# VHH binders against Protein LURP-one-related 7, part 20

Target 1, 182 residues: Protein LURP-one-related 7, of Arabidopsis thaliana (Mouse-ear cress) (q8gwl2)
Amino acid sequence: MADSETPYHPDPEDLRRIPVDLFASKKLPGLSSGDLGFADSSEHLVFILRKSSSSLKSLLDSSGVPLFSISRLHNGVWELHKGDVEKRKDLVLTVKRTSKRFSKTESEVSFAGESSENLVIKGVPFQKSCTIYSQDSIVAQTSLMYKLRQIYVGRSKFRLTIFPGSIDHSLVVAMVAIFLQG
Below, E stands for the ipSAE of ESMFold2; O stands for the ipSAE of OpenDDE; V2 stands for 0.75 times the mean of E and O plus 0.25 times the DockQ between their complexes.

## First folded at step 13 (VHH; framework vhh_8h63_2)

Design j3 (from i6 with F108W; at its last look DockQ between E and O 0.66; V2 from the best seeds 0.73)
Fold by ESMFold2, look of step 13:
Structure j3 (fold): chain B 182 residues (1-182), chain A 121 residues (1-121)
Amino acid sequence: as target 1 above (182 residues)
Amino acid sequence: ELQLVESGGGLVQAGGSLTVSCAASGRTFDDYAMGWSRQAPGKERELVAGITEGGSTYYADTVKGRFTISRDNAKNTLYLQMNSLKPEDTAMYYCAADQWFGEYSGDWDYWGQGTQVTVSG
């Protein structure tokens, strides 16, 4: 076209980033029995959820190194701490249910420190429906897998799509795991 | 090792009510998702109700409004209150537990042996 300028290069975060899909499953290469894995489309583990003998839960990287610990307080608030289940360090965020009507649930994520930005999670936990919002933007969203016009939940439980943004993918996975258990 | 034992089944007239219970032992189930599935003769097992660790619930359309799932973590016991029972609700009712989120399918980590509910009418 006569008046087109080329090349057009908007902020790469806005236009050239691609959403990332992770697939949750109990059975993946390299995954221990009892753990829940989040894998890429090639079935390579990216994150692992593991339950502790002390009722704490860990989010681990693909090599099994602890990233965060997850705990639920008596009042139903969930806490995410940096570090392993035995040596928890800094509080990173809390998740608290703010609304529950029948099966629909809404929760608020509050980050530790001076941050004024909170996230909102909405969905239906038992149905693996989960969408994380940052104000007017979607941070991440789950969807179910399909097989022959039926919901197939065999090896892959659900897909987690993480949209481009500033929030660490390990934090997104932790928030999804918390919401779906709540 | 989590073990699940159902009780409270029996014969009930159509339109009546019944509560079945599931006692957990071996460890507490407070960090498990729990569910009730049922199986009638010649049919596939179907999930009728589920409840997450945090208390979010699910009900199959065939029981919605009539059945209520609840958990008492202090007593390590899961309940299913069944109201307005119909002959079609006749089945063996199974308690199930899942380590993470629960399942629509029969892919739960632990199962009880079941309790029979028979609705005459």
Scores: ipSAE 0.674, ipTM 0.834, lowest interface PAE 1.2, mean pLDDT 83
Fold by OpenDDE, look of step 13:
Structure j3 (fold): chain B 182 residues (1-182), chain A 121 residues (1-121)
Amino acid sequence: as target 1 above (182 residues)
Amino acid sequence: ELQLVESGGGLVQAGGSLTVSCAASGRTFDDYAMGWSRQAPGKERELVAGITEGGSTYYADTVKGRFTISRDNAKNTLYLQMNSLKPEDTAMYYCAADQWFGEYSGDWDYWGQGTQVTVSG
């Protein structure tokens, strides 16, 4: 009697408690030249960052549908809007640099609307190292892949770890992108 | 297509200072991360300094406190101010550009032809 090992289906609630890793690279299957891709652990493309102009970027899903537009104001503030760069809709959030000390940068994220949630991003942008904080909790963190002793992974790739929470993963990717370009 | 041309290299005595420049053409580089890499004889090319689109900087440990990377977007020019130069700083210095966040692997999108810096002991 072959014990039919019932495939362990983790409780959807348990899945929500597991951090998600995305891997950022300019070289991913299905990614167009000039784009930056975020892929899951199975190398499936999840998000695409695309440049539209010097001050405008798009965050797309894996099918190429625009989710958000990223823009930089003259005063250095970054804005995230819903939709395509050509048809920017509602403001979602703003990112403002609040401190630059040596190589360390801090930025504040303010959500538009009735949300009182404020996030802080700290790290070293050029090193592709940042941590997003919600008060005393960590929302997400980036790290260079070569530091993770993965010798065979190009130094240009970095990992984004998103911890369980209420913030949409697409917003996390957008915030990370904004911070790393700052 | 972005083109990068380095200049300012030369011979300098140990302890001296030198500024190398990188002029970009073909398009503006204001939305690019920029960097300086160097290659000494018999050594691998290494990142010396980087600067993001927003102006955040990075320096290799070997040049921290001595080198300063800066950019002038209006002039479409990248700079590397090198102070307290050492013989070990002798290398071909290359300007590089990345469309996104910069590179550590040497896989930059654009490279210059380089400018030679020689520091005599």
Scores: ipSAE 0.828, ipTM 0.909, lowest interface PAE 0.5, mean pLDDT 90
ESMFold2 (binder alone), look of step 13: mean pLDDT 80; pTM 0.811

Design j4 (from d1 with A97R; at its last look DockQ between E and O 0.44; V2 from the best seeds 0.00; counts 0 for: pae O 8.2 > 2)
Fold by ESMFold2, look of step 13:
Structure j4 (fold): chain B 182 residues (1-182), chain A 121 residues (1-121)
Amino acid sequence: as target 1 above (182 residues)
Amino acid sequence: ELQLVESGGGLVQAGGSLTVSCAASGFTFDDYAMGWSRQAPGKERELVAGITEGGSTYYADTVKGRFTISRDNAKNTLYLQMNSLKPEDTAMYYCARDQWFGEYSGDFDYWGQGTQVTVSG
């Protein structure tokens, strides 16, 4: 029911590729006030997370074009729709918390349509910590970066590492954004 | 005007319980992670507990299992239920707002004036 593959199926050739790091920061050139940017290792903006209203958030590409809208339902389930908040026609996936023990949280990602394969996200959302799993394989994970006081090349405290695979990087970023807020 | 107003502090006997609360106004409470920090005289302020927009929680090891953070988004109120209190829990307890989707854990940009909790032996 979607244009892109909804099940995650890493190809063997992806194992030859290097993981991609995206660095989260609110202090990147070209960001509007209040936005969170995701930049590559050269500090080129790749994605923008923007609060579109009190209940809705948008993931944008580097040019500001809306890719997805993110919303939370009354029951605590999160929905990801293609397009902007005014163009939320195509449901892409849902994220539902399945376990919480003190600080640790686990959530399940369900793709819309005929998908039979779900992803699992585990971590500590308040600590900006999560790992996305497809079965036993790691799709992506975040970490907080320690930086010395006078490091000037980058100031991101939040890093997202995306491992080689078939899942669109924008979907990974959206899933991380959802998990860390839920 | 952005405000965080704590209440519910007081004197309590060791082993006792208290609930402190924080009334928030002047911003969309639902959109922010929130936390409780505490500061005893002569000590650094320390993060006690945190809660995300969606309700996932974090606890410092010193309070895990004894304290419970919660939020009521309909009432714009943050709570900290403190059980099995010990004299070392004596401190000023501060409500804090995290930045909307901050760069790191506990990136607080606003603080209340605090409420005193005193635990006697």
Scores: ipSAE 0.599, ipTM 0.828, lowest interface PAE 1.7, mean pLDDT 82
Fold by OpenDDE, look of step 13:
Structure j4 (fold): chain B 182 residues (1-182), chain A 121 residues (1-121)
Amino acid sequence: as target 1 above (182 residues)
Amino acid sequence: ELQLVESGGGLVQAGGSLTVSCAASGFTFDDYAMGWSRQAPGKERELVAGITEGGSTYYADTVKGRFTISRDNAKNTLYLQMNSLKPEDTAMYYCARDQWFGEYSGDFDYWGQGTQVTVSG
């Protein structure tokens, strides 16, 4: 099934900025077994997603320092907190599934505090494919890396493209992690 | 040793229901996406349904609305509930372990021996 990726139409103001690509893989240099790594185009590890349980994960920087904890509530809502899973601090955002039909999923992201920014994530988690929207603007997009006609790409990887914006890349990675595991 | 053992296949009348199961062993089941494929006589093997570690699902268009894939991580078991079965659903059904970032088709690492599902018209 071909990825029905919605074409990205950048804001004219953002045309001067270059999107950032992160490559997710379980097989990266320096990555521990069981972890999911996010590396840049130079194959440098940037983030690590560590699974503690099916409902508890940690997002770490490349040095292994905990940035966020991801937890799932009994009602199915996902929460992102600052800090380690053992020392969770302030709530940063929540992710709630709003629609599920077969493989297509939509989730709403709500930021804690006084932030009025609302994000929506749409995609097919099974395909490791999603798009994060801020209103009508694309914040980020994932796609599987697959074998092309004359180009061989590893099957155990997906690409995360983060488009120019104000949202921290670590938060984008966290949201993607939450969505794809939902 | 990694093993996938399917069961539950059989003969069923059109319009009937059947559940097939897959018992997994030899690996950390909850770390892997799993799937069902089927192969009918004279046809290529096709993906039927998939499920991620987190429970997100995929279905082939031919089975959407009729089939339900699920998993019990505590039992290391994959399920496929098949409702409203049609003669066209007759096939050998295979359980497979998928790569975490695999595509829908061709990305399974391991397969079971399969269980035969026959739907009579």
Scores: ipSAE 0.014, ipTM 0.293, lowest interface PAE 8.2, mean pLDDT 85
ESMFold2 (binder alone), look of step 13: mean pLDDT 82; pTM 0.822

Design j5 (from i6 with G35A; at its last look DockQ between E and O 0.60; V2 from the best seeds 0.70)
Fold by ESMFold2, look of step 13:
Structure j5 (fold): chain B 182 residues (1-182), chain A 121 residues (1-121)
Amino acid sequence: as target 1 above (182 residues)
Amino acid sequence: ELQLVESGGGLVQAGGSLTVSCAASGRTFDDYAMAWSRQAPGKERELVAGITEGGSTYYADTVKGRFTISRDNAKNTLYLQMNSLKPEDTAMYYCAADQWFGEYSGDFDYWGQGTQVTVSG
């Protein structure tokens, strides 16, 4: 919301028509030790994933405000609730594994309430491989920071690409975090 | 801090079986991704098997079908059951942990000191 920009200023909604990359890392400017950060290409934090007591996790915005809490049930289903881990509110979605072939895993996302949209997540959790599908369309996809037959060492990070669509980016990040832990 | 101690290594004949264990202490590892890596003399360290918090497993192609990774969160212990062992499996086996997810780059947050497995054949 700055008033002093160049006369040419692309409509923010036009910029949202292109894919958005977030970079997940344990070490980013402004990130507390033990947290996992999702940052833009300029290393500015966008989302923070934080562990809480009793194996609960929080997804926070860049200001540290809790957006969602993540929990795993004993039956292997994952739940996402609005709000802080101390004061959880409405159930937003569940993620349930539906198939496993060798290292490849498929999971289904079911939204709570009156939503009829179900998503499918496919990948290899241990290898940070994850693609989220809405019917025939890709919602988001992780990628490793290397080319074929090249290996990168150093900080443990990956790229998350979120394609244009109606699904909130914070929900996409939460779903990726759940899939990669499950 | 999380501490990892491997045990169960030793000398075994080709075609034999061996189970190595990793006891975690200092804190529980329930919400950690866990792995076994190995390093043979003169070779690079390689990921052998991994298991996420939720129980999803990964195996290197060289051990798939012969090795089984498992975790017992109640005992805070990680296992690797190795069957049909080959001389090429001879290596120091390391227990490793990642605070969040699995790790494809081999840059885990915590490492044990290793247990030697030697396969005669």
Scores: ipSAE 0.719, ipTM 0.866, lowest interface PAE 1.1, mean pLDDT 84
Fold by OpenDDE, look of step 14:
Structure j5 (fold): chain B 182 residues (1-182), chain A 121 residues (1-121)
Amino acid sequence: as target 1 above (182 residues)
Amino acid sequence: ELQLVESGGGLVQAGGSLTVSCAASGRTFDDYAMAWSRQAPGKERELVAGITEGGSTYYADTVKGRFTISRDNAKNTLYLQMNSLKPEDTAMYYCAADQWFGEYSGDFDYWGQGTQVTVSG
């Protein structure tokens, strides 16, 4: 009795989910001096990181509307809140470093509220290298941009690849920012 | 504007130790990624060590296990402890600061004037 392996037809919606690339740079069209921008493959600004104070940063959309505030507590824990730095609303998530071995860092992400989802971020912050894991799946990954043929590739830019999933892209950018600062 | 001033360079024998310092002024650097770079005569400038705002460190393979980068935010000072120095460590050592995450490419926002470290064989 040949077990007719019903061909797993992936949900057409799952097939339509393509990874999204964002490119981080201090030099982007429309970006203000001092800010860090995240742009798409067409160099359209999508997100902006802005410093408010030594321990407070804002994640903005391309229009300059505050989405989240990033802050570091005295105990080294990072917090992400909704809204502007001046009007911090609800806690969204926390990031805590759990391990540091040589240049490699691991951090745990805990979501506030009813979400039991825990994420782990691993990588080398100074090399702009990190991977966000949800259990055994990859949520996002950063990499330095290397152009094979260009001797002087501005390594100040890095690529963020966000894989298909349920996590909002703005949260991914925030988590990456927090990890790279840590 | 952030200003960086290196100090502590000098002549040291191979196998010796030296600590260089970078004093920041103009503003606090507690929200900056900091780094040490060096340039030997006839060679390109290379990243030696880096430290993020949060204290994560990076070391070039050539100095790993011998050099230690640290920061004292209260003193607004960056340090590089160099142990087991080699003649190939001879270079001008520069302090650098980056407002975002650090610059692996060497394109930092701020640079010091450098301090000379010479290791004799």
Scores: ipSAE 0.808, ipTM 0.899, lowest interface PAE 0.6, mean pLDDT 89
ESMFold2 (binder alone), look of step 13: mean pLDDT 81; pTM 0.823
OpenDDE, look of step 13: ipSAE 0.795; ipTM 0.888
ESMFold2, look of step 14: ipSAE 0.657; ipTM 0.826
ESMFold2 (binder alone), look of step 14: mean pLDDT 81; pTM 0.823

Design j6 (from i6 with D107Y; at its last look DockQ between E and O 0.77; V2 from the best seeds 0.00; counts 0 for: unsure alone 64.8 < 65)
Fold by OpenDDE, look of step 13:
Structure j6 (fold): chain B 182 residues (1-182), chain A 121 residues (1-121)
Amino acid sequence: as target 1 above (182 residues)
Amino acid sequence: ELQLVESGGGLVQAGGSLTVSCAASGRTFDDYAMGWSRQAPGKERELVAGITEGGSTYYADTVKGRFTISRDNAKNTLYLQMNSLKPEDTAMYYCAADQWFGEYSGYFDYWGQGTQVTVSG
């Protein structure tokens, strides 16, 4: 009598408590040349960053549907808008660099229209290393894969770990992209 | 296709200064992360300095305080100002570009042919 191990269905609430890892790479199955993809642990594409014209970038879902547009103002402030670059809808958030000390950069995230949740991003952009903070809690963190002693992972890849919280994963990816670009 | 051409290399005495330049063509590089790498004889290529699209900079420990990377998007040109040069800085210096965030690991998308910098003791 093969003990049908009832597949452990983790409590949806427990799943919400588990950090999610996304892996960023220029080389992913189904990814177009020139794009940057974010894939899950099974190499399924989840998000796509695409360059549009000049300083405009789009964040797309895995189906190629535009979720957000990223732009930089002349004053150095970054803006995230809903929708396609051609149809800039509502401002979602802004990112402003507040400090630069040596190679370490700090940026402040301000959300439009909603609760004044202020996030802070700290890290070294060129090292693809950043941490998003909500007060004293960590929202997300990036790490270069080769530093994680994963010998078999290409040096150009980095891991984004998103910790449980209320912030949409797409927004986290957008904020990370903005910070690393800045 | 983005093309990179370095210039400005030469012979300099120890303690001297030199500026190398990298001219980009074919495409605008304003949305690229840029970098300078160098390779000395018998040594591996190493990242010297990097600059993001937004202007955030990175420097190797060996050049911190002495080298300055900068970019002029209007001129489509990358610069590396090198001060207080040492014989150990002798190397072929390569300009590099990356389409996404830069490559700290040194695996850039585009490379120039390099310019030789020689520092005499």
Scores: ipSAE 0.823, ipTM 0.909, lowest interface PAE 0.5, mean pLDDT 90
Fold by ESMFold2, look of step 13:
Structure j6 (fold): chain B 182 residues (1-182), chain A 121 residues (1-121)
Amino acid sequence: as target 1 above (182 residues)
Amino acid sequence: ELQLVESGGGLVQAGGSLTVSCAASGRTFDDYAMGWSRQAPGKERELVAGITEGGSTYYADTVKGRFTISRDNAKNTLYLQMNSLKPEDTAMYYCAADQWFGEYSGYFDYWGQGTQVTVSG
């Protein structure tokens, strides 16, 4: 007797073939005052940005576990390290501004290790305009919320769309956060 | 709590220059995005210039090429240098700060009380 009537369940890879939207907000359920949250379409927190000191910031998961620390060096380069801000050891990537003309900015992401592949971020940080490129492909892009304001509550929100690919969503959020602060 | 106090406003002839300043106190503003907004009588408040923590700037089209925003984190002070002033630039100028990223809509977390700039014809 063949068991060919098993209900179909989508493969995990199929669930990752469509773009994922995250919504940034200063006010979300479960978000502490002073933090910036990234939530899914159901307003459930996925990532949290938190200031640890004037020069250090943390990217946390939805449970508040530190994923990365973000720091700005005196020379203007930004560094992303794994783990707790107090115990930073493993450099993951750096972001450096490579071009600025009036409001338009371009930055380069360099990964630590033996990878030769770099990412480029382009946009206008103060207008929350940010597109991350891997060579000719778009990895992620922000959208301004003012044209979508009627659907969302609160000010200073923006949408981050992450396109299908292999780059970890927490790294994408960290790169966006760095670019928009730089 | 971050407090913002503007200074340097005054009366200036059209075509002249003026620098307004914003002193922050109670906390450093090193990791804040900062901006200048203005409001003329009978008009809506508008964002004229912004600057991120890392120094990326924004200017409204009406002031591009004439105004320059800058920050001196060591002095905890924000500046707006205004050149080639026009009577239309007459307004109350407000310093503003945002805890995260810039705020292009002109809504910020913290505001100063403003400094008056009057440009005469």
Scores: ipSAE 0.661, ipTM 0.832, lowest interface PAE 1.2, mean pLDDT 83
ESMFold2 (binder alone), look of step 13: mean pLDDT 80; pTM 0.811

## First folded at step 14 (VHH; framework vhh_8h63_2)

Design l1 (from d1 with Y104W; at its last look DockQ between E and O 0.80; V2 from the best seeds 0.73)
Fold by ESMFold2, look of step 14:
Structure l1 (fold): chain B 182 residues (1-182), chain A 121 residues (1-121)
Amino acid sequence: as target 1 above (182 residues)
Amino acid sequence: ELQLVESGGGLVQAGGSLTVSCAASGFTFDDYAMGWSRQAPGKERELVAGITEGGSTYYADTVKGRFTISRDNAKNTLYLQMNSLKPEDTAMYYCAADQWFGEWSGDFDYWGQGTQVTVSG
């Protein structure tokens, strides 16, 4: 006979912890042409992704203040630095592709200075399929805004669900952006 | 202004091979996801293959293993190598570019005018 956890009383924090959804789109209120926006469920911008050159992109807050710069090195490794492209600060993390099988891709995230805090990203970049894992736990996952059984209706919109955890949401958005471009 | 110009289409026998290419100008080619879509007479346009900025590829099941997408960023050129061609591959082939990640449905931001591929036999 197996033990029972009844009466089970859920931790109040667990009952109040819910995933956060961000909605990515090229067209949102307040978004400049050429940018990709991540908005909350009320369509208020939370993050903005902006191109500046062939290997450089900026992740900005809702007011356009730079949070991180994203760069792709010649060897295919991606770097995330604090601050703007022109005033980059500390390296925060790197992302490296570790395997590719047909369209399926796996990448490893390494945080600066922390050899034991690696994340794994798996998915199909061109299909906007992206799941971030910490060990066996899901940190975040993308999904298409709507789909038919066999056919997705073409739009650049997708949903990013960030599960409760310790990883900053701006870092999650940056990692998704890197994976989907790589 | 952004321009995509396809070339290399033509008539080929079933079982044969053909390469179509797309010359891109007026934008930072390296930063765009690129793709090939096709439209056969009487059919809807369909995404054939895609490639991200970082080189991740996508292929429709109907062409997987026979077609290869590639990009030469130094020449601002996108390629589609088509092997083991079948009559059902007959279509107008369009080069396409997307500012961000591309899209499996083939909803790209920019399109070329196409190059005809006709497979006889």
Scores: ipSAE 0.638, ipTM 0.821, lowest interface PAE 1.3, mean pLDDT 83
Fold by OpenDDE, look of step 14:
Structure l1 (fold): chain B 182 residues (1-182), chain A 121 residues (1-121)
Amino acid sequence: as target 1 above (182 residues)
Amino acid sequence: ELQLVESGGGLVQAGGSLTVSCAASGFTFDDYAMGWSRQAPGKERELVAGITEGGSTYYADTVKGRFTISRDNAKNTLYLQMNSLKPEDTAMYYCAADQWFGEWSGDFDYWGQGTQVTVSG
């Protein structure tokens, strides 16, 4: 009795879920001096990180509309709030460092509200290397850009790969920014 | 105007210790990643150590276990404690600042004038 292995037809929707790459750089078309931009593979600006006073940062969309504000508390905990730095609204998530061994850092992400989802970020901040985990799955990963035979890391240039999932890309960028600052 | 001023360099015997400092001014020190790079005669500038805004550290393999980078935000000062110094550590040491997360490649946004460290064998 040949067990007719019904060919697992992956849901076409699952096949359409391709990882998205964003490239972080200080030098991008349309980016203002002092900002950090995240662009797609065609060098289109998608997100902007902007510094404000007192260790405050804003995450903006490509049009300059503030999405989130990033701040650090005196106890070392990072907070992400919805909206602009001047008009911070609801708390979205917190990031807390849980472990530091040599150059390797681990941080825990806690979402505000009814979401019970916890994420863990592991990596080496200064090397622009981090991985965001949701339990046993990878949410996103950063990597340095290597050219054949020579490590050319442009100023603040790194690649962010966001894997298919339910987490908004803007939140991923915010979490990465927070982790790399820590 | 952003300024980085190094100090503390000098002549030291092999196996000795030295601390170099960098006084920062003209910018919000707390919001910058900082680093130390060095350049020996005839060699390329290399990253020695880095520290993020949040205090995460990085060290080159050649100095791991011997050097310690630290920052005092209240004093706007960056430090590099160098222990067990070797002749190969002889170089001009530069303080550097980066406005976004630091530069692993060593290509920082801002540089000091440097302080000379000489280790005699």
Scores: ipSAE 0.779, ipTM 0.888, lowest interface PAE 0.6, mean pLDDT 89
ESMFold2 (binder alone), look of step 14: mean pLDDT 84; pTM 0.846

